# VH-VL binders against Pleckstrin homology domain-containing family G member 5 (PLEKHG5), part 23

Target 1, 101 residues: Pleckstrin homology domain-containing family G member 5 (PLEKHG5), of Homo sapiens (Human) (o94827r584to684)
Amino acid sequence: QLLLEGSLRMKEGKDSKMDVYCFLFTDLLLVTKAVKKAERTRVIRPPLLVDKIVCRELRDPGSFLLIYLNEFHSAVGAYTFQASGQALCRGWVDTIYNAQN
Below, E stands for the ipSAE of ESMFold2; O stands for the ipSAE of OpenDDE; V2 stands for 0.75 times the mean of E and O plus 0.25 times the DockQ between their complexes.

## First folded at step 17 (VH-VL; framework fv_denrakibart)

Design y6 (from u4 with heavy chain F99Y; at its last look DockQ between E and O 0.85; V2 from the best seeds 0.74)
Fold by OpenDDE, look of step 17:
Structure y6 (fold): chain C 101 residues (1-101), chain A 118 residues (1-118), chain B 113 residues (1-113)
Amino acid sequence: as target 1 above (101 residues)
Amino acid sequence: EVQLVQSGAEVKKPGESLKISCKGSGYSFTSYWIGWVRQMPGKGLEWMGIIYPDDSDTRYSPSFQGQVTISADKSISTAYLQWSSLKASDTAMYYCARYDYEWGFDYWGQGTLVTVSS
Amino acid sequence: DIVMTQSPDSLAVSLGERATINCKSSQSVLYSTNNENYLAWYQQKPGQPPKLLIYWASDLESGVPDRFSGSGSGTDFTLTISSLQAEDVAVYYCQQYHKHPLTFGQGTKVEIK
């Protein structure tokens, strides 16, 4: 089931920064990007299983940290996502949290 | 239609300052990086740096760090490349290009020829 | 820095024949996270800016003829023009965008034999 979708600014490491379009389902989060000059969307990162995500709102308004854990509960990925506003940011974090419970 | 339009050719002397521009249109200017690429006469392409216009986050090639300044004015969808003191060796074609971390440089300006000579 | 080396430096091919350009990176440009190669190919015709042809090593940019193709992974890549056309005369560059600084190959000039 699709729970939430929308545009986010994704930061990966200290070099990467780009706008993405994310789809949050009950069991996974997809990070997608519009294919250039095409009317289709491409998944640009592996699906993130919801039960392996740890999200925290950041001090920077509208931003949240997403840590991805492996089967051993070790962090293997870290993303910073920025929504257009604090309310939307909170919506993403809350929706992910609710999907985990 | 995505377009990057650069300022006109420049003829300068060594020691002079210069600021060239690149204006983007047809897309959300603040959502994509803008890069500068140098091409000396008869030579290949050299990455100089990129800037994210929304917050002016700027990344330089080590070879160009401290040699040039990249900036942007998002209010007019324009990126800039400037020198405080030109050298003859700065003679080259300079391209601005839209940069995507997933696709590379997907749209390019027409280039600005900078000629520096005594 | 990741050094990109193309071969050959120049290539003359008859019309309708296959043109093959190789590009080697000093380090792998394969991103383990999504298993994509952050390698692009550009075409630059005389007096024009570069034009993006291929991204992610093998994906064709929109509007690019399907006679162009990219292949390879890790450190070895190839741009192929299956049937060279007159309008394909240009200098071709590979570029890695896996790590900063972004780096280009030295270019390969493709001409008609």
Scores: ipSAE 0.758, ipTM 0.934, lowest interface PAE 0.8, mean pLDDT 95
Fold by ESMFold2, look of step 17:
Structure y6 (fold): chain C 101 residues (1-101), chain A 118 residues (1-118), chain B 113 residues (1-113)
Amino acid sequence: as target 1 above (101 residues)
Amino acid sequence: EVQLVQSGAEVKKPGESLKISCKGSGYSFTSYWIGWVRQMPGKGLEWMGIIYPDDSDTRYSPSFQGQVTISADKSISTAYLQWSSLKASDTAMYYCARYDYEWGFDYWGQGTLVTVSS
Amino acid sequence: DIVMTQSPDSLAVSLGERATINCKSSQSVLYSTNNENYLAWYQQKPGQPPKLLIYWASDLESGVPDRFSGSGSGTDFTLTISSLQAEDVAVYYCQQYHKHPLTFGQGTKVEIK
């Protein structure tokens, strides 16, 4: 079931920053970008399993941190997302929490 | 249609300042990086740096750090490349291009020829 | 810095024949997270700006003829033009965008024999 979708700004590693379009389902989060042909989207990262996500709002307004865990509960990915506003950011964090519980 | 339109050719003398421009249209200017690429006469392509116009986050090639200034004015969808004191060795073609971390440099401006001579 | 080395520096190919350009990187350009190679190919025709042909090593940019293809992984990459046309006379550059600084190969000039 699709729970939430929308544009976010994704930061990854030291350098990467780009606008992405995310789809949050009950079991996974997809990170996509529009491709040029036929107004399609492409998944640009492996699907993130919701039960492997640790999510936390940041001091920066409208930002949240997403840590991705492997099957051994070790952090294997880190993403910073910026929503267009504080309310939308809180919506993402709360919806992820609710999907986990 | 995505377009990047650069300012016209320049003929300058050593020691003069210069600011060339790159105006983007047909896309959300603040959602993509703009990069600058130098091509010296008869030579290949050299990445100079990129800027994210929305917040002016700027990343330079080490070879160009401190040699040029990359800036943007998002209110007019324009990026800039700027020298405070030109050298004859700055004679080159300068391209701006839209940069995406997944797709690379997908749209290029027509180039601005800068000639620096006594 | 990831150094990109192309071979050959120049090649002449008869119309309708296959042209093959190699590109080697000094370090892997494979991003382990999504298993994609962050390697692009550009075409620069005389008097024109570069044009993106291929991204992610093998994905054709919109509007690029299917006679162009890219292959390879890690540190070794190939651009192939399956049947050379007159309009393919250009200098071709590979470029890694895996790590900063972004770096181009030195270019390969393709001519009609």
Scores: ipSAE 0.643, ipTM 0.904, lowest interface PAE 1.6, mean pLDDT 93
ESMFold2 (binder alone), look of step 17: mean pLDDT 95; pTM 0.961

## First folded at step 18 (VH-VL; framework fv_denrakibart)

Design a1 (from u4 with light chain A40H; at its last look DockQ between E and O 0.86; V2 from the best seeds 0.61)
Fold by ESMFold2, look of step 18:
Structure a1 (fold): chain C 101 residues (1-101), chain A 118 residues (1-118), chain B 113 residues (1-113)
Amino acid sequence: as target 1 above (101 residues)
Amino acid sequence: EVQLVQSGAEVKKPGESLKISCKGSGYSFTSYWIGWVRQMPGKGLEWMGIIYPDDSDTRYSPSFQGQVTISADKSISTAYLQWSSLKASDTAMYYCARFDYEWGFDYWGQGTLVTVSS
Amino acid sequence: DIVMTQSPDSLAVSLGERATINCKSSQSVLYSTNNENYLHWYQQKPGQPPKLLIYWASDLESGVPDRFSGSGSGTDFTLTISSLQAEDVAVYYCQQYHKHPLTFGQGTKVEIK
């Protein structure tokens, strides 16, 4: 079941910064990007299991950190997302938390 | 239709300053990086750097750090490449290109020929 | 820095014959997270800007003839033109964008023999 969707700016590692479109379902988060001149999106990262996500708002306005954990509770992925505003950012963080509980 | 249009050819003397431009259209200008690539006469392609026009985050090739300035004005969808003091060795074709960390360089400008001679 | 080395520097091929260009990176350009190679091939015809030909090592850009193909993974990549046409006379570049600085191969000039 789809809980939330929208545009975010994703930072990954030292260098990567790009606009993405995310879909949050009850069990997974998809990170997608528009296929060039098409109106469809492509999943550009392996689906992220909601139960393996640790999510926290950052001091910077409109930004949140997403840490992805493996089966041993070790971080195997880290993303910084920026929403268009603080309210949208809080919406993402809260919705992820609620999907986990 | 994604399009990058560059300013016209330049003939300059050593020591002069120069600022060339790259105007993007047909896409969300602030959602992509703009990169600059040098091609010296008879030579290959050299990445100079990229800029994210939305916040002016700028990344340079080590070979070009301190040699040029890359900038952008998002209000007019335009990126710039600038020299404070040209050298004869700056004679080259300069391309701008749209860059994304997922898609790479996908659309290129027509190029700006810069000739620096006494 | 990831150094991209193309082989050969220049290639003369008879019209209708196969042209093969190699590109070797000094480090892997495969991103293990999504298992994609962050490597492109560009075609630059005389007097024109570079044009994206193949993205992600093997995927043809829209409008590129199917006589072009790309293969390889990690550090070793190949561009093949199965039947060379007159309009394929160009310099071909591989380029990685997996890690900074972004780097191009030195180019391979393809001519008709």
Scores: ipSAE 0.695, ipTM 0.888, lowest interface PAE 1.1, mean pLDDT 92
Fold by OpenDDE, look of step 18:
Structure a1 (fold): chain C 101 residues (1-101), chain A 118 residues (1-118), chain B 113 residues (1-113)
Amino acid sequence: as target 1 above (101 residues)
Amino acid sequence: EVQLVQSGAEVKKPGESLKISCKGSGYSFTSYWIGWVRQMPGKGLEWMGIIYPDDSDTRYSPSFQGQVTISADKSISTAYLQWSSLKASDTAMYYCARFDYEWGFDYWGQGTLVTVSS
Amino acid sequence: DIVMTQSPDSLAVSLGERATINCKSSQSVLYSTNNENYLHWYQQKPGQPPKLLIYWASDLESGVPDRFSGSGSGTDFTLTISSLQAEDVAVYYCQQYHKHPLTFGQGTKVEIK
């Protein structure tokens, strides 16, 4: 079931920064990017299983941290997502949290 | 359509300062990096750096760090490359280009020729 | 830094024949997370700015003729022009930004024999 979708700015590591379109389902989060000159999206990262996500709002308003855990509960990925506003950011974090429970 | 239009050719003397520009249009200027690439006469492409216009986050090639300044004014969708003191060795074609970490440099300006001579 | 080395430096090919350009990276540019090679190819015709041809090693940029193709993975990549046309005379560059700093190959000049 699709729970939430929308545009986010994604930062991965120190140098990566790009606009993405995310789809949050009950069991997974998809990170997609619009294909140039096409009205379709491409998955640019492996699906993130909701039950392996740790999400926290950051001090920077409108931003949240997403940590991805492996089967051993070790962090294997870290992303910073920025929404257009604090309310939307909170919406993403809350929806992810609710999907985990 | 996406376009990057650069400022005109420059003829300068050693020691002079210079600031060239790159204006983007036809897309969300604040959603893509803008990069600068140097090409000396008869030589290959050299990456200088990139800037994210929304927050002016700037990344330089180690070879150009401290040698040039990259900036942007998102209010007019323009990126800049500047020198405080030109050298003869700065003679080259300078390209700006839209950069995406996934797609690379997908749109390029027409280039700005900078000639530095006594 | 990841060093990009192209071969040959110059290539002369008859019209209608295949042109092959190789690019070798000193380190792998394959991102294990999404299994994509962050290797791009550019074409620069005389007196013009570079033009993106291929991204992610094998994906053809919009508007690029299908006689162009890219292949390879890890450290070894190839740009192929299946049937060289007169308008294909140019210098071709490979490029990576898998790791900072971004680096280009030295370029391969393609001419008509």
Scores: ipSAE 0.362, ipTM 0.858, lowest interface PAE 1.7, mean pLDDT 94
ESMFold2 (binder alone), look of step 18: mean pLDDT 93; pTM 0.941

Design a2 (from u4 with light chain A40S; at its last look DockQ between E and O 0.90; V2 from the best seeds 0.79)
Fold by OpenDDE, look of step 18:
Structure a2 (fold): chain C 101 residues (1-101), chain A 118 residues (1-118), chain B 113 residues (1-113)
Amino acid sequence: as target 1 above (101 residues)
Amino acid sequence: EVQLVQSGAEVKKPGESLKISCKGSGYSFTSYWIGWVRQMPGKGLEWMGIIYPDDSDTRYSPSFQGQVTISADKSISTAYLQWSSLKASDTAMYYCARFDYEWGFDYWGQGTLVTVSS
Amino acid sequence: DIVMTQSPDSLAVSLGERATINCKSSQSVLYSTNNENYLSWYQQKPGQPPKLLIYWASDLESGVPDRFSGSGSGTDFTLTISSLQAEDVAVYYCQQYHKHPLTFGQGTKVEIK
């Protein structure tokens, strides 16, 4: 089931920075982007399984780090997401955490 | 409708300073990068740099690092490209364009012709 | 830096015939995370700014005629105009946005034979 959805600013590495729309389900997180001049939403990253996500709030208010682990519990991906505010950021992190338990 | 409107053509002399502008409209200006691309007469496209207007995060091509300054004023949805001291070799068409890390440069300004001669 | 090399530099094609432009990158522009190629094609008509035609190597930008198509992966890419029209006379550029610095090909001039 869908637990949370909303706009976030995603940073990937040192270069990438863009607004995305995320859907958090009980078992996976989808990162999507509105398709240009279309009323469609496109998945732009592979689905992130909730049980393989490690989230931490960052010192920068409104931002959290998302680390993605592989089958061997090694980090294979890292994202930083920025919400419109600290409360919303915390909401994302808490919801992900709760979904893992 | 997304639009990028650039300032008018410039005729300058070597040594003079110059600042040209690019105003965006029809979209959230602070949500997309704005880039500058140089095209010398009869030549191809050269990426100069990009700026994220929301926080002014700026990335330069190594070839243009220190040669120009890219800035933005998000309060008026405008990006800028400036030179402190023009050279004759700066004569070119300069385009601003909206940049998306997933699509590339999806919308372009009409270009600003800069002519530098003695 | 990723160097983009197009071929040919110039191409003359009869109206209604197929035009093919190649683009090679010195390094792969395939992103392993989502398996997409961060390669775009642009069209620049005389006296006009460039226009985005294709992104992710093969996806058509909105409003672009379907006679345009992009193919390829990794380091080798192709832009195809299945049936050249008079309004297609332009210079075409490939561009990678996989890594900084962003880089363009040198351009291919397409003319009517």
Scores: ipSAE 0.779, ipTM 0.940, lowest interface PAE 0.7, mean pLDDT 95
Fold by ESMFold2, look of step 18:
Structure a2 (fold): chain C 101 residues (1-101), chain A 118 residues (1-118), chain B 113 residues (1-113)
Amino acid sequence: as target 1 above (101 residues)
Amino acid sequence: EVQLVQSGAEVKKPGESLKISCKGSGYSFTSYWIGWVRQMPGKGLEWMGIIYPDDSDTRYSPSFQGQVTISADKSISTAYLQWSSLKASDTAMYYCARFDYEWGFDYWGQGTLVTVSS
Amino acid sequence: DIVMTQSPDSLAVSLGERATINCKSSQSVLYSTNNENYLSWYQQKPGQPPKLLIYWASDLESGVPDRFSGSGSGTDFTLTISSLQAEDVAVYYCQQYHKHPLTFGQGTKVEIK
């Protein structure tokens, strides 16, 4: 079931910064980008299982951190997302938390 | 239709300053990086740096750090490359190109020929 | 810095025959998270700006003829033109965008024999 979707700015590592479109389902989060082909979007990262996400708001306005864990509880991915504002950011963080419950 | 339109050719003398431009249209200008690439006569492509126009986050090639300034004015969808004091060795074609971390340099400007002669 | 080395520097190929260009990076350009190689190929025809042909080592950009293909992984990559056409006369560049600084290969000139 689709719970939330929208545009976010994604930072990964020291250098990468891009606009993405995310889809949050009950069990997974997809990170996508538009492809030049007129009506296609492409999933650019492996689907993130909701039960393996640790998500926290950051002090920067509208930003949250997403840490992805493997089956051994070790961090294997780290993303900073920026929404258009604090309300949207809280919406993402709260919806992810609620999906984990 | 995505377009990058660069300012016209320049003929300059050593020691003069110069600022060339790259105007983007047909896409969300603040959602992509703009890069600058030098091509000296008869030579290959050299990455100079990239800028993210939304916040002016700028990354330079070590070879060009301190030699040029890359800037942008997002209110007019324009990126710039500038020199404070040109050298004859700056004679080259300069391209701007849109950069995306997933797709690379997907759209290129027509180029600006800069000729610096004594 | 990741150094990109192409071979050959130039080649001449008969119309309708295969052209093969190699590109080697000094470090891996594979991102293990999504198993994609951050390697692109560009075509530059005389008097024109470069044009993106391939991204992610093997994915064709929109509007690029299917006679172009990219292959390889890690540090060794190949651009293949399966049946050379007259309009394919150009210099071809590989470029890595995995790590800063972004770097191009030196180019490979393709000519008709």
Scores: ipSAE 0.726, ipTM 0.920, lowest interface PAE 1.2, mean pLDDT 93
ESMFold2 (binder alone), look of step 18: mean pLDDT 95; pTM 0.961

Design a3 (from y4 with light chain Y97H; at its last fold request DockQ between E and O 0.83; V2 from the best seeds 0.81)
Fold by OpenDDE, fold request of step 21:
Structure a3 (fold): chain C 101 residues (1-101), chain A 118 residues (1-118), chain B 113 residues (1-113)
Amino acid sequence: as target 1 above (101 residues)
Amino acid sequence: EVQLVQSGAEVKKPGESLKISCKGSGYSFTSYWIGWVRQMPGKGLEWMGIIYPDDSDTRYSPSFQGQVTISADKSISTAYLQWSSLKASDTAMYYCARFDYEWGFDYWGQGTLVTVSS
Amino acid sequence: DIVMTQSPDSLAVSLGERATINCKSSQSVLYSTNNENYLNWYQQKPGQPPKLLIYWASDLESGVPDRFSGSGSGTDFTLTISSLQAEDVAVYYCQQHHKHPLTFGQGTKVEIK
């Protein structure tokens, strides 16, 4: 079931920064991006299983940290997502949290 | 249609300052990086740096760090490349290009020829 | 820095024949997270800016003829023109954007034999 979708600005590490379009389902989060000249969307990262996600709102308004855990509960990935506003940011974090419970 | 239009050719003397421009249109200017690439006469392409116009986050090639300044004015969808003091060795074609960390440089400006001679 | 090395520096091919350009990176440009190679190919015709041909090592940019193809992974890549046309005379560059600084190959000049 699709719970939430929308545009976010994604950062991985200290280098990358790009706008993505995310789809949050009950069991996974998809990170997609519009293909340049083609009106098609492409999945650019592996699906993130909701049960393995840890989200925290950042001090920077409208941004949240997403940590991805492996089967041993060790962090194997980290993303920063920025929404257009604090309300939307909180909406993403709350929806992910609710999907986990 | 995505377009990057650069300012015209420049003829300068050593020691002079210069600022060239790159105006984007046909897309969300604040959603993509703008990069600058140097091409000396008869030579290959050299990455100089990139800037994210929305927040002016700027990344330089180590070879060009401190040698040039990259800036942007998102209110007019324009990126800039500037020198405080030109050298003869700065003679080259300079391209701006739209950059994405997934797709690379997908759209390019027509180039700005900079000639520096005594 | 990731050094990109192309071979050959210059290539002369008869019309309608296959042209093959190789590109080697000093380090892998494969991203383990999504298993994609952050390697592009560009075409630059005389007096023109570069044009993107291939992204992610093998994906054809929109509007590019299908006679162009990219292959390879990790550190070894190839651009192939299956049937060289007159309008394909140009300098071709590989480029990595896996790590900073972004780097280009030295270019390969393709001419008609």
Scores: ipSAE 0.879, ipTM 0.960, lowest interface PAE 0.6, mean pLDDT 96
Fold by ESMFold2, look of step 20:
Structure a3 (fold): chain C 101 residues (1-101), chain A 118 residues (1-118), chain B 113 residues (1-113)
Amino acid sequence: as target 1 above (101 residues)
Amino acid sequence: EVQLVQSGAEVKKPGESLKISCKGSGYSFTSYWIGWVRQMPGKGLEWMGIIYPDDSDTRYSPSFQGQVTISADKSISTAYLQWSSLKASDTAMYYCARFDYEWGFDYWGQGTLVTVSS
Amino acid sequence: DIVMTQSPDSLAVSLGERATINCKSSQSVLYSTNNENYLNWYQQKPGQPPKLLIYWASDLESGVPDRFSGSGSGTDFTLTISSLQAEDVAVYYCQQHHKHPLTFGQGTKVEIK
């Protein structure tokens, strides 16, 4: 069940920064990017299980941190996302939290 | 239709300044990096640096840090490569290219030939 | 820095025959999170800008003929042209963008024998 979708700017590690399109479902989050020829979308990261996400709004305008845990509760992914506005950012963080509960 | 159009060829003398341009069209200019690549006559490709025009976040190759300035003006969808004092060894073809951390350098400009001679 | 080394520096191949170009990186360009290699191949024909052929080591860019293929993982990569055509005369470059600084191989010139 799709809960939220939209464009975000994703930072990963110290160097990577790019625009992505995310789909949040009841149980997972997909990170996608457009592919030129077919005007299609490709999933560029493994699907993130919602119950393995630790998510926090950051003080930076419109941004939030997402830490992904494996089955052993070890961090295996860390992402900074920036939405186009503070309200949308809060919407992402709140929707993820509500999907976990 | 994604296009990168570069400014025309330049003939300069050592010590002169130069700023060449790269204008992007057919895509969201602020959603991608623009990179600069040097190719000296008869030689291979050398990455010089990249800039993210939306916030001017700029990353240089160590070989070019302090030697050139990369900048952008997002209001006119244009990136720039700039020298404050050209050397004869700066004679080369200079390409701009669109960069993304997933796809790499997927669209390239036509190149700007810079000739620096006494 | 990740050094990209291609072999051979030049290659002469008869029309219709297979051309094979190797690229070796001094460090892995595999991103373990998604198991993709952040290695590209570019073609530069005489008098033209470079053109993206292959990204993620093996995925063909839009409009690239299927006689081109890429393979390998980690540190060892291969570009193959299964049946060389006259229009394939070019210099081919590998390039990694897994880690900064971004680096190109020195290039491999492919000619018709």
Scores: ipSAE 0.750, ipTM 0.918, lowest interface PAE 1.1, mean pLDDT 93
ESMFold2, look of step 18: ipSAE 0.740; ipTM 0.916
ESMFold2 (binder alone), look of step 18: mean pLDDT 95; pTM 0.963
OpenDDE, look of step 18: ipSAE 0.826; ipTM 0.949
ESMFold2 (binder alone), look of step 20: mean pLDDT 95; pTM 0.962
OpenDDE, look of step 20: ipSAE 0.837; ipTM 0.950
ESMFold2, fold request of step 21: ipSAE 0.696, 0.709, 0.725; ipTM 0.903, 0.907, 0.915
ESMFold2 (binder alone), fold request of step 21: mean pLDDT 95, 95, 95; pTM 0.962, 0.962, 0.962
OpenDDE, fold request of step 21: ipSAE 0.874, 0.867; ipTM 0.959, 0.958

